# VHH binders against Low-salt glycan biosynthesis nucleotidyltransferase Agl11 (agl11), part 16

Target 1, 357 residues: Low-salt glycan biosynthesis nucleotidyltransferase Agl11 (agl11), of Haloferax volcanii (d4gu70)
Amino acid sequence: MKGVLLSGGTGSRLRPITHTGPKQLVPVANKPVLEYAVEDLKEAGITEIGVILGHKGREEIQNLLGDGSDYGVEITYIVQGNPLGLAHAAGCAKDFVGDDDFVMYLGDNILKEGVVDLVESFESGDFGAGIALQEVENPQQFGIADVDDQGNVTQLIEKPDEPPTNLALIGMYVFSPAVFDAIEQLEPSWRGELEITDAIQSLLEDGYAIDSHVVEGWWKDTGKPEDILEANQLVLEDKSLKKRGTVSDDATVDGRIELAESATIEDGAVVRGPVSIADGAVIKSGTYVGPYTSVGPNSTLEGVHIENSVVIGESSINTSGRIVDSLLGKGANIGSADDFLPEGRRLVVGENSQLKL
Short names: E, the ipSAE of ESMFold2; O, the ipSAE of OpenDDE; V2, 0.75 times the mean of E and O plus 0.25 times the DockQ between their complexes.

## First folded at step 4 (VHH)

Design w8 (from f5 with S102T; framework vhh_8pnl_2; at its last look DockQ between E and O 0.53; V2 from the best seeds 0.00; counts 0 for: pae O 10.5 > 2)
Fold by ESMFold2, look of step 5:
Structure w8 (fold): chain B 357 residues (1-357), chain A 117 residues (1-117)
Amino acid sequence: as target 1 above (357 residues)
Amino acid sequence: QGQLVESGGGLVQPGGSLRLSCADAGFTFSSYAMAWYRQAPGKERELVARITSGGRTNYADFVKGRFTISRDNAKSTLYLQMNSLKPEDTAMYYCAARYLGTWYDYWGQGTRVTVSA
């Protein structure tokens, strides 16, 4: 079995964060989202992975993942020239996949379960494809699967007015090579893309059985800033966290924290877990770091109260203000405007930034 | 980079047969999905038949049972066997190739089929 890992898309919904890198490299609990996908594939015994590179961030993704040896896998990079949808991206992997079955993993998705059970369910029968599903509260907003009593998919419906189930398709699939013939016959949808749901529907119409697997535990797509924050909460809640760095005598640390070996919590700082603090980060006097906060590498925080936030890295935050529910890009510099005339906020704000002051 | 070259067109009486060929002069033919299209004067180009890289075929309703698409990967050639021809089949016939790896379509120059008494 091979793995096909999708890392395309413009990441426009994560602007301005994605102006400096692809959305799949935004960290959750100080680990790039894409790394969770590679680890999930490896855990399912998949050691040959084709990474589909989109229009942006190709170099950054290749620098992160390399040849795959750091993860115990072998990575082949495949360029998707035009962003023509998920079925197009999968089609680009045809020569890499050959005659093997493969897992298709959307690289901006993160989930507790991983893909071991999805693969085992697919292998338990003779299926053309298998799809991962999760129960959702508002099925009208999702692609929905209808299934029989044996778990076979009977129909796929995009955003139905009258949903037959609450089982939403999520970003993990298993395919036999038969899917490539289905993709070759597709026409673009109304939005101009080759839809993976249309490819799966074509397999159904050609007489293939389609497996379904309802995933256990949480799942999150990381398409928007609030999704990153929620994923950060979920991962920090589940993760085994280790305190390896330096905590000064007059610092206060409550709860579970991840403190990297070269990270420091100095006198007069308060940290209340679950929190992740990466290598080179320094939490200085007057700082409060509250639950569900990740402080990225080489960042310095002084005097600030911060909670439920992600500091991506290399940032300097020195202010007596309070930062909550926030996603701060690499190299952010936040200081105080006290004692300056005229009084007021001093802002240098880039395109697509969203602020509530 | 290469070209698709159609041949085999001509004049035939109603009820007759023709075999169209499309030769590839620079593709890795076996990796491509292939199709025949046609265009009559004053009409839009329409799909006649298609064949995937794996050999699965599909036909437009107006030719079902009369036309057969096939491919010979060793000779890098696509065929269209046209039987029981009708005057309505008069058109320019085009060969097309699709490769999903870079997503592009290649088209031939066409070959003319005329069905008349």
Scores: ipSAE 0.006, ipTM 0.460, lowest interface PAE 9.4, mean pLDDT 87
Fold by ESMFold2-Fast, scan of step 4:
Structure w8 (fold): chain B 357 residues (1-357), chain A 117 residues (1-117)
Amino acid sequence: as target 1 above (357 residues)
Amino acid sequence: QGQLVESGGGLVQPGGSLRLSCADAGFTFSSYAMAWYRQAPGKERELVARITSGGRTNYADFVKGRFTISRDNAKSTLYLQMNSLKPEDTAMYYCAARYLGTWYDYWGQGTRVTVSA
């Protein structure tokens, strides 16, 4: 079985964060989202992975993943070109996949369970495809599957007004090579895209059985800032956190803390977990770092009260204000206002920036 | 223009048969989905039949049961067997090849089919 990891898309809903890198590399608990997908594939025994690249972020993704040897896998890079939808992205992997079954994993998704059970379920029978499903409270917003008593898919409906179930399709699939013939027969949707749900429906119409696996635990699509923050909470809640760095005698540390070897919490700082602090980070006097905050590499915080936030890295934050529910891009520089009157804030912000001051 | 060459067109009486061929001259034929389109005078180009790289076939309703699309990967050739021809089948017939990864169509120059008494 091979893996196909989709790493395209512009990340427009994460701008301006994505101006400094692709959305798949935004960190959750100080680790790029894309690395979780690679690790999940390897855990399922998948060591040959094709990474589908869009027009932007190719160098950054290739620099992170390399040839795959650091992860115990072999990576082949495939350029999609025109972004014509998920089914088209899958189709770009045809030559890489050959006659093998493959897992298709959306590289901006993160999943507690991983894909071991999804793969084993698919391998337990003769299926054209297997889909991952999760129960949701708002099924009108998702693609929804109806399933029989054996767990076989009977129908798929995109954003239904009257959902037959609350089982939503999530960003992980298993396909037989029959999917490529299904994709070749597709017509673009009303959105102008080749839809993966249309390819699966085509397999059903051709008489293939479609397996379903209801995933337990959390799942997140990291397409929006709110999703990144929520994924950060979920990972930090579950992750094993160890304190390896330096904590000064007059610092206060409560709860579960990940403190990297070269990270420092100085006298007069207060850290309340769950929190992750990466290598080279320094938490200085007067700083409060509260629950569900990740402080990225080589970042210095002084005087600030920050919680439920992601500091991506290479940042300097020296201000007496409170920061909450925030995503701070690489190289952020937030300082105190000038000591002279009048007091005020001087901001340079991009499109899709959200500020509450 | 694409590297596809159509042949087999001609004049035939209603109820007759023709076999069209399309030879590739530069593609890895077995990797491409293939199709036949037609364009009648004063009309838009329309899909007649499609065959995927794996051999799955689809037909327009107006030719279903009368036309058969097939491919021979060893000979790098696409065929359209046309039976029970009608005057409304009169058109230029075009061969098209599509590679899944690019989703671009390559086109031949066409071959003319005329059905009349």
Scores: ipSAE 0.420, ipTM 0.759, lowest interface PAE 2.5, mean pLDDT 87
Fold by OpenDDE, look of step 5:
Structure w8 (fold): chain B 357 residues (1-357), chain A 117 residues (1-117)
Amino acid sequence: as target 1 above (357 residues)
Amino acid sequence: QGQLVESGGGLVQPGGSLRLSCADAGFTFSSYAMAWYRQAPGKERELVARITSGGRTNYADFVKGRFTISRDNAKSTLYLQMNSLKPEDTAMYYCAARYLGTWYDYWGQGTRVTVSA
């Protein structure tokens, strides 16, 4: 079985963060979202991975993943031309996949349970596709699976106005090569895209059995800043955290803390987990780092009270203020205006920035 | 450059049969989905039949089992067996090839089918 990792999309909903990089590289608990997918595939025994690249962030993604050797996998890059939908992206992997079954993994998704169960279940039977389902509050926004009393998939509908169920397709699929034939027959949806949901429906119509699983663990589509923060919480809650860095004697450290080897917590700092602090990060005196905060590489925090936030990296935060529920882009510089006259906040704000002052 | 060349068209009586062929040159035939289209005078081009690279077929509603699309990958040839032809089937028939999606990468020049008493 092979892996097909989709790493396209503009990431428009994560602007301004994605102005300088693809959304798949946004860190959750100090790990790029895309890396979770690679790890999940590897865990399932999948070591041949095709990465479908869009127009955005090709170089950055390739720099991160390389040839896959750092992850114990083999990566082949496939450039998608026009972004014509998920099914189209999958279709681009046809030559790579060949006659093999494959897992399609949306690179902006995180699944707690990984894909081992999905893969094993698929392999245990004769299926055209395997799908993972999650109950959602807004089924109109997703591909939806209708199921019978026995749990068999009877229909798949992309973003129905009247959804028969609240079971949404999440961003992990297992496919037989038959899906490529289905994709070839697809018509663009009202959105002008070839929908993966329609491809699966086509398989179903052709008599293929669809293996479906309702996911019990959490799943996140990291399309919005709020989603990143929530994913960060969930991952930090579940993650095994190791402390390897330097903690000063007069620092207060409570709870679970991941502290990278070159990270430092200085005297007078207070850190309450779960927290992840990456390499080169320095938590200085007078700083409070609260639960569900990730401090990215080479960041310096001084005097700030920060919690439930993601500091992506290379940031300097020197303020007596409180920061909560925040996603701070790479290279953020937050200071104090206390010494400036006239009194007032001084901001350099880029396009699509969101501020709650 | 890929090229598709249709053949097999001609004049036939109602109820008659024709077999159209489309020969490929210049691209990997086996990797492409193929289709037959037709265009009658004064009408828009319409799909007749499609066949995926894997052999899945789809037909327009008007075909009603009269036509069969098939392919021989070894010969890089697409076929359309047309039975029980009707005057309304009179049209220029085109073969087309597409790798993925709804757009076609290659089109033939067409072969004329005339069904007349």
Scores: ipSAE 0.005, ipTM 0.242, lowest interface PAE 10.5, mean pLDDT 91
ESMFold2 (binder alone), look of step 5: mean pLDDT 81; pTM 0.828

Design x3 (from b2 with Q1E Q5V S35Y V47W D50E T59K A61P K87R P114Q Q117L; framework vhh_ozoralizumab_d1)
Fold by ESMFold2-Fast, scan of step 4:
Structure x3 (fold): chain B 357 residues (1-357), chain A 122 residues (1-122)
Amino acid sequence: as target 1 above (357 residues)
Amino acid sequence: EVQLVESGGGLVQPGGSLRLSCAASGFTFSSYAMYWVRQAPGKGLEWVSEISSGGGSTKYPDSVKGRFTISRDNAKNTLYLQMNSLRPEDTAVYYCARTYKVTWGGSTYSYRGQGTLVTVSS
């Protein structure tokens, strides 16, 4: 079984968007989202992984993952180019996959329990595809599965205006190579994309059985800042956290803390876990770092009270006050308003940052 | 050989109307969803409207919803965009586009016309 990891802009409505970096590299608990996907595939016994690259972020993703050896896998990079839907992205992996079954994993998704059970479920029978499902509150935003009284998938509908169920297809699939024949016969949807739900429906019509697996534990699609913050909470709650760096004698540290080897918590700082503090970060006097906060590499915090937030990295925050439920982009610089007249806050905010003032 | 040829652009005053047309050839027009996209001076491409292959479903972004209407005539292989209540910010080159298609082996192709300029100014 091979893995196909999607790191382009696929499965979205056809819209030109301008982002300066790939969302798949946004950190959760100070680790890029994409790394969790690679680790999940390896845990399921999948060591050959094709990474589908879009137009943007190719260098950043390749610099992160390299040849895959640091993760115990072998990575092949496949350039998709134009984002023409999830089925289009899958089709780009045909030559890489060959005659093997494969897991397709969306690189901006994160799962508590990985894909071991999904793979084992698929391998338990003769299936054309296996789909991962989870009950959601907003079914209009997802592909939705309808099931019969025995739990067999009867139909799939992409982003329905009137959903028949709230069982959403989440970003993990298992396919037999029969999917490539289905994809070849697809015509674009009215949204202008080759839909993965249409490929699976085609397999059903050709007489293939479709396995369904309701995922236990949490799942997040990290497409929104709020989803990233929730994923950060969930990962930090479950993660094993180790204190390797320096804690000064007059610092107060309580709860579970991950402190990287070159990170420092200085005198007069207060840190209450669960918290992750990355290499090169310095938590200076007067700073409070509260639960579910991740402080990214080479960041300096002084005087601020921050909680339930992600500081991506390379940032300087030297201001009094409380920051909560926030995502601060790489290179954020937040200083005191004392240097500005008239009074007020002057903000320079990086990519993937969100502020609530 | 897929060909898309836009027409109907021009200079119009704010509050005015224009009707764009797109003549399609070289493919089975009735089998494809069709799009209008635009590019304003110094800006990127912006999606303007979508219509299903049979014409029964249409979509618009909030910026043009209620003002623009997409339609098609499958017998004539022609796509239309009726633009009402035009605003200066609607100034752009408008392109007729066919949905992308994947060929065997993951190869892709996409088609867009040469465009038609719409200028909204007083």
Scores: ipSAE 0.000, ipTM 0.115, lowest interface PAE 19.8, mean pLDDT 81

Design x5 (from b2, 17 letters changed; framework vhh_7d4b_2)
Fold by ESMFold2-Fast, scan of step 4:
Parts: sequence; structure tokens; C-alpha cells
Structure x5 (fold): chain B 357 residues (1-357), chain A 122 residues (1-122)
Amino acid sequence: as target 1 above (357 residues)
Amino acid sequence: QVQLVESGGGVVQPGRSLRLSCAASGFTFSSYAMGWYRQAPGKQRELVASISSGGGSTNYADSVKGRFTISRDNSKNTMYLQMNSLKPEDTAVYYCARTYEVTWGGSTYDYWGQGTQVTVSS
């Protein structure tokens, strides 16, 4: 079984965060979202992975993943020329996949339980495809599956007006090579794209059985800033956190903390977990870092009270005040108000920052 | 900044026609598929019609097939919905929407207009 990891798309709803890099590299608990997908595939026994690259972030993704050896996998990069939809992206992997079954994983998704059970379920029978499902509150916005008592898909509907279930397709699939014939017969949808849901529907209509697996634990697509913050909370709550860096004698550290080897918490700082602080980060005097905050590499925080936030990295935050529920992009520079006047907001904000004041 | 502005709504009698327009700005209109949604009082928002980026493919809700026609003019950054043979059950706020980038196995619309009211009197 091979893996096909989709790393395309521009991440328009995460702009300006995605202006300096692809959305798949936005960090959750100081680790790029895309790395979680690679680790999930490896855990399921999948060591040959084709990474489908879009137009943006090809260099950054290749720099992160390399040849895959750091992850115990072998990576082949496949360029999707014209972005004609998910089924088109999958079709680009035909030569890489050959006659093998494969897992298709959307690289902007993050999943607590991984794909081991999805793969095992698919391999337990003779299926044309297996789909991962999650109960959602807003089924009208997703592809929705109707499923029989045995877990076989009986119907698949894209954005239904009246959903038959609340079981939404999420970004993980298993396919037999039969999917490539289905893709080749597709016509573009009303969106102008070759839809993966149409490919699966085609398999069903051709008499293939389609397996379903309702995912245990949480799942998040990372399409919005709020989704990144929620994923950050969920990962930090679950993750094993180790304190390897330096904590000064007059610093206060409570709860679960991940402190990277070259990170420092200085005298007069307060950190309350769960928190992740990456290499090169310095938490200076007067700073409070509260629960569910990730401070990315080479960032310096002084005087600020920050909670439930993601500081992506390379940032300098030297201001008195409270920052909550925030996603601060790479290279953010947040300073104090005008030093000649007692009141006012004077901000020099780095590229890819999102602020509410 | 993405902006979608609907116009052309109003009050009409059953059997008459109305044409809605959606003026788009802040993005490359010709690169995105577009759609019309509606929401009646006390009901969920539903897809009415959608159109591909080049205008070559369209899709319609069963309730409006044969009566409504979606179209677009990429040179004017505008999408239209021609509504013929209007029925009282077509009464709703109509929303213009831009397609969301599909990356998590589902698809949805990422930007919406403010909506325009269409009322078909009984």
C-alpha cells in the first residue's frame, strides 16, 4: 500500500498567514500540519509516499520533508500542473501508485487517531474505496455519506440540501487502482473541478463496494484561523511534553510544558501549561504565557500576557497587554505604544499577522 | 479584499420573473466557480444553482430546474440568476457565494454576499 499526500491549494482563508508559505506548513504545537500526516501514514505501515505539490510552497515543502528518511519513509514529489480538483490531483499519482492500493491524505487535515483503523478496515474486505467519516454539525457544507448496517456506503451526496446523515467525508481515503479509470471518465463539476466525491460515486455505480470508517477522536481541517487554534489546543492537551531547555531560578512554570533544548524562560516570566516553546525562543521578564499557547522558533516575548494563541516564529513581541485567541504569523513585530504619549496604539505589524485590539 | 454584492431582489407576484446580479471584486473572478444560495424563514440555507469558473458547467437544485438559469460575465466580474415562473416557495434571501478551495475532502463556499430578499406573494 502506498500513500498519496495532497499538498496543494493556496489557503486563501488563512491569508495573510499563507502569503509566506503553504497552509500545510502552518504549525500546530510547533510542528507543521503536514508532518502529522506523514507520521500518520508511517504509523499505518505506509513507507512509500507520493507528495502532490501545488504551485505555492514547493521549495518549502521539499525543504521540510526532504527524501523522507528523517520520518522513516521514502518520498516522491509529483507536480500537479493545472489545479483541476482533488480527483485530478489523485490522478497525477497514477504512475507513482501503479497497481497498488493507496491512502490519499489531504495535507491540511490533522487527525488524533491516524489512519491505522481506516487502512485495516479497507483491507478486511474487497473494496474499491474506503472513506473516512466524521459526524458534523453543518452537513450541508460537506460531502455526506449514507451507510448501511454493515458500514458499506450506499449513497454519497455533495453538499446536500437535506442530508440523509450527518456523516461527512473528511480528508482521508483509501483507493484501489480502479479509481484511476473512474477519474479518467469524469467531467468537471459545476465548480470547474474533477471532484473526488464524483470518482467515488462512479465506483459505487460500477458495482464496487465502498467501505466506511467513522473516525474515533477529533479531526480538524485547518482552513480557518479558528481551526488552527482548536487543533493547537487538542494536540497540546494530548501530546507528551518534555522540558529540555533552560528555566531561570526566578521563573514560574506550572503544568505541562514543552521547552525545546535551546529555548529559555527567564527570571520574572510565568508560563502555565499546556504550552509549547520552540528552539531559540526566549520568554523574558514580565511575560505570561498561558494554556494552549505555542511559541515558535526564534521568537522573543517581553511584557505580554498571551494565551490560547499560536506564535508561528521569528517574532518579537515587546508590549504590555493581553493577547488571546490569536494567530501571529512568521516575523511579527509587535511593540509598545508611542513612548512620548501616554495613550494610543502605534503598531508595526509583520507580514502574515492577524490581530484584534 | 473579497466583496460580493447582490442586487435585483424585490416583491413579485407568482408566475413572474426576476433577475439577480452579483458583482464581485477583490479577486480574479474568472478563476473561481460561483453559486447562488437561498434561505427561507425558519429553513436551512440551500444551494440553488452553481456555475464553473469558465461558465461551461452549471448545476441546479431539483426545485428550480427548468425555471432558473445561472450565468456569468467574466469580463464584468458579474454572476446572474434569471428566475422564471416564480412560486411562493421561492421566497427567501438569496446569497451570492464564491467556492471554497477544496482541501479537506469536502467543499464549501468561503465568501458570501450580504443577501437580497426575494418575496413571491401568495
Scores: ipSAE 0.000, ipTM 0.166, lowest interface PAE 13.2, mean pLDDT 82

## First folded at step 5 (VHH)

Design y1 (from w3 with S102T; framework vhh_8pnl_2; at its last look DockQ between E and O 0.69; V2 from the best seeds 0.00; counts 0 for: pae O 11.1 > 2, grease 24.8 > 24.2)
Fold by OpenDDE, look of step 5:
Structure y1 (fold): chain B 357 residues (1-357), chain A 117 residues (1-117)
Amino acid sequence: as target 1 above (357 residues)
Amino acid sequence: QGQLVESGGGLVQPGGSLRLSCADAGFTFSSYAMAWYRQAPGKERELVARITSGGRTNYADFVKGRFTISRDNAKSTLYLQMNSLKPEDTAMYYCAARYIGTWYDYWGQGTRVTVSA
């Protein structure tokens, strides 16, 4: 079985963060979202991975993943031309996949359970596709599966106005090569995209059985800042955290803390987990780092009270203020205006920035 | 640039048969879904039959078992066996190739089929 990892999309909903990089590289608990997918595939025994690249962030993604050797996998890059939908992206992988079954993994998704169960279930039977389902509050926004009393998929509908269920397709699929035949027959949806949901429906119509699973663990589509923060929370809650860095004697550290080897917590700093602090990060005196905060590489925090936030990296935060529920882009510089006259906040704000002052 | 060349069209009596061929001179034939379309005078172009790279077939409702689409990947040739032809089947028939995952088609120049008594 092979893996097909989709790494396209503009990430418009994560602007301004995605102005300078692809959304798949936004860190959750100090790990790029895309890396979770690679790890999940590997865990399922999948070591040949095709990465479908869009127009955005090709170089950055390739720099991160390389040839896959760092992850114990073999990566082949496939360039998708126009973003013509998920099914189109999958179709681009036809030559790579060949006659093999494959897992399609949306690179902006995180699944707690990984894909082992999905893969094993698929392999245990004769299916055209395997899908994972999650109950959602807004089924109109998703591909939806209708199921019978025995749990068999009877219909798949992309973003129905009147959804038969609230079971949404999440961003992990298992496919037989038959899906390529289905994709070739697809017409663009009303959105102008080739929908993967329609491809699966086509398989169903052709008589293929669809293996479906309702996900018990959490799943996140990291399309919005709030989703990143929530994912960060969820991952930190479940993650095994290791402390390897330097903690000063007069620092207070409570709870689960991931501290990278070159990270430092200085005297007078207070850190309450779960927290992840990456390499080169320095938590200085007078700083409070609260639960569900990730501090990215080479960031310096001084005097700030920060919690439930993601500091992506290369940031300097020197303020006596409180920061909560925040996603701070790479290279963020937050200071104090206390010594400046006239009194007032001084901001350099880019396009699509969101501030709650 | 690939080229599709249709052949086999002509004049036939109602109830007669024709076999259309489409030769591919530039594509990786096996990687493309192939299709036959037709366009009658004053009408829009319509799908007649499609065959995927894997051999899955689909037919328009008006075909009703009269036509069979097939492909020979070794010869890079698409076929349309047309039986029980009707006057309403009179049209220019076009061969189309579609790469997987796209809806962009490459087209031939067409071959004319005329069904008349």
Scores: ipSAE 0.000, ipTM 0.250, lowest interface PAE 11.1, mean pLDDT 90
Fold by ESMFold2, look of step 5:
Structure y1 (fold): chain B 357 residues (1-357), chain A 117 residues (1-117)
Amino acid sequence: as target 1 above (357 residues)
Amino acid sequence: QGQLVESGGGLVQPGGSLRLSCADAGFTFSSYAMAWYRQAPGKERELVARITSGGRTNYADFVKGRFTISRDNAKSTLYLQMNSLKPEDTAMYYCAARYIGTWYDYWGQGTRVTVSA
């Protein structure tokens, strides 16, 4: 079985964070989103992975994943031409996949369960495809599965105006090579894209059995800043956190924390878990780091109160203010205005930034 | 860069048969989905039949049961067997290939089929 990992898309809804890099590299609990996908595939026994590269962030993704040896896998990179949708992206992997079955994993997805159960379910029978499903609250924004009273998949509809169910196809699929003929027969949707749900529907109409698996536990598509913050909360709540770094005698640490080996919590700092603090980060005097906060590599926090936030990395935060529910991009520099005249806020703010001051 | 060359068109009587061929000049034929289209004078080009790289076929309703699309990947050739021809089948017939990686349609110059008398 092979893996096909999709890493395309512009990440426009994560701007300004994604102006400097692809959305799949935004960290959750100090680990890039894409890395969770590679680990999930490896856990399912998949060691040959094709990574589909879109228009943005190709070099950065290749720098992160390399040849896959750091993850115990072998990675082949596949460039998608014009971005014509998920079915097109899958089609680009045809030569890589050959005659093998494969997992298609959307690289901006994070889920508790991983893909082991989906793969095992698919392998238990003779299926054209296997589909991971979850109940969602806004089904109009997803591909939707309709299932009869016996649990059989009867219909798949991409982003319907009137959804027949709330069972959404989440970003995990298993395919036989038959999907490539289905993709070749597609016409673009109303969005001008080749839809993966239409390809799966074509398999169903051609008489293939379609396996389905309702995923247990949480799932998140990390498309917006609030999705990153929520994913951060979910992962920190579930993850085994290791306290390896330095905590000074006059610092206070309560609850579960991840403290990387070279990270430091200095005298006069307070950290209340669950929190992740990455290598090279320094939490200095007067700082409070509250629950569901991730402090990225080589970041220095002094005097600030921060909670339920993600500091992506390489940031300097030295202010007596409070930061909550925030996503701070790489290299952020937040200082105090109270030492400057004339008095007032001094801001350098990029396109698509959202601030509440 | 591949080029498609149609042949086999001509004049036939109603009820007759004709076999169109489309030869590929220079691309990896086995990796392409293929199709036949037709265009009568003053009308828009319309799909007649398509065949995937794996051999799956689809037909327009107006030709189903009368026309058969097939491919020979070893010879890099696409075929359209046209049986029970009607005057309404009179058109220029075009071969098309679609490269899945870029989703571009490549077109032949066409071959004329005339059904009369």
Scores: ipSAE 0.101, ipTM 0.610, lowest interface PAE 6.0, mean pLDDT 87
ESMFold2 (binder alone), look of step 5: mean pLDDT 82; pTM 0.833

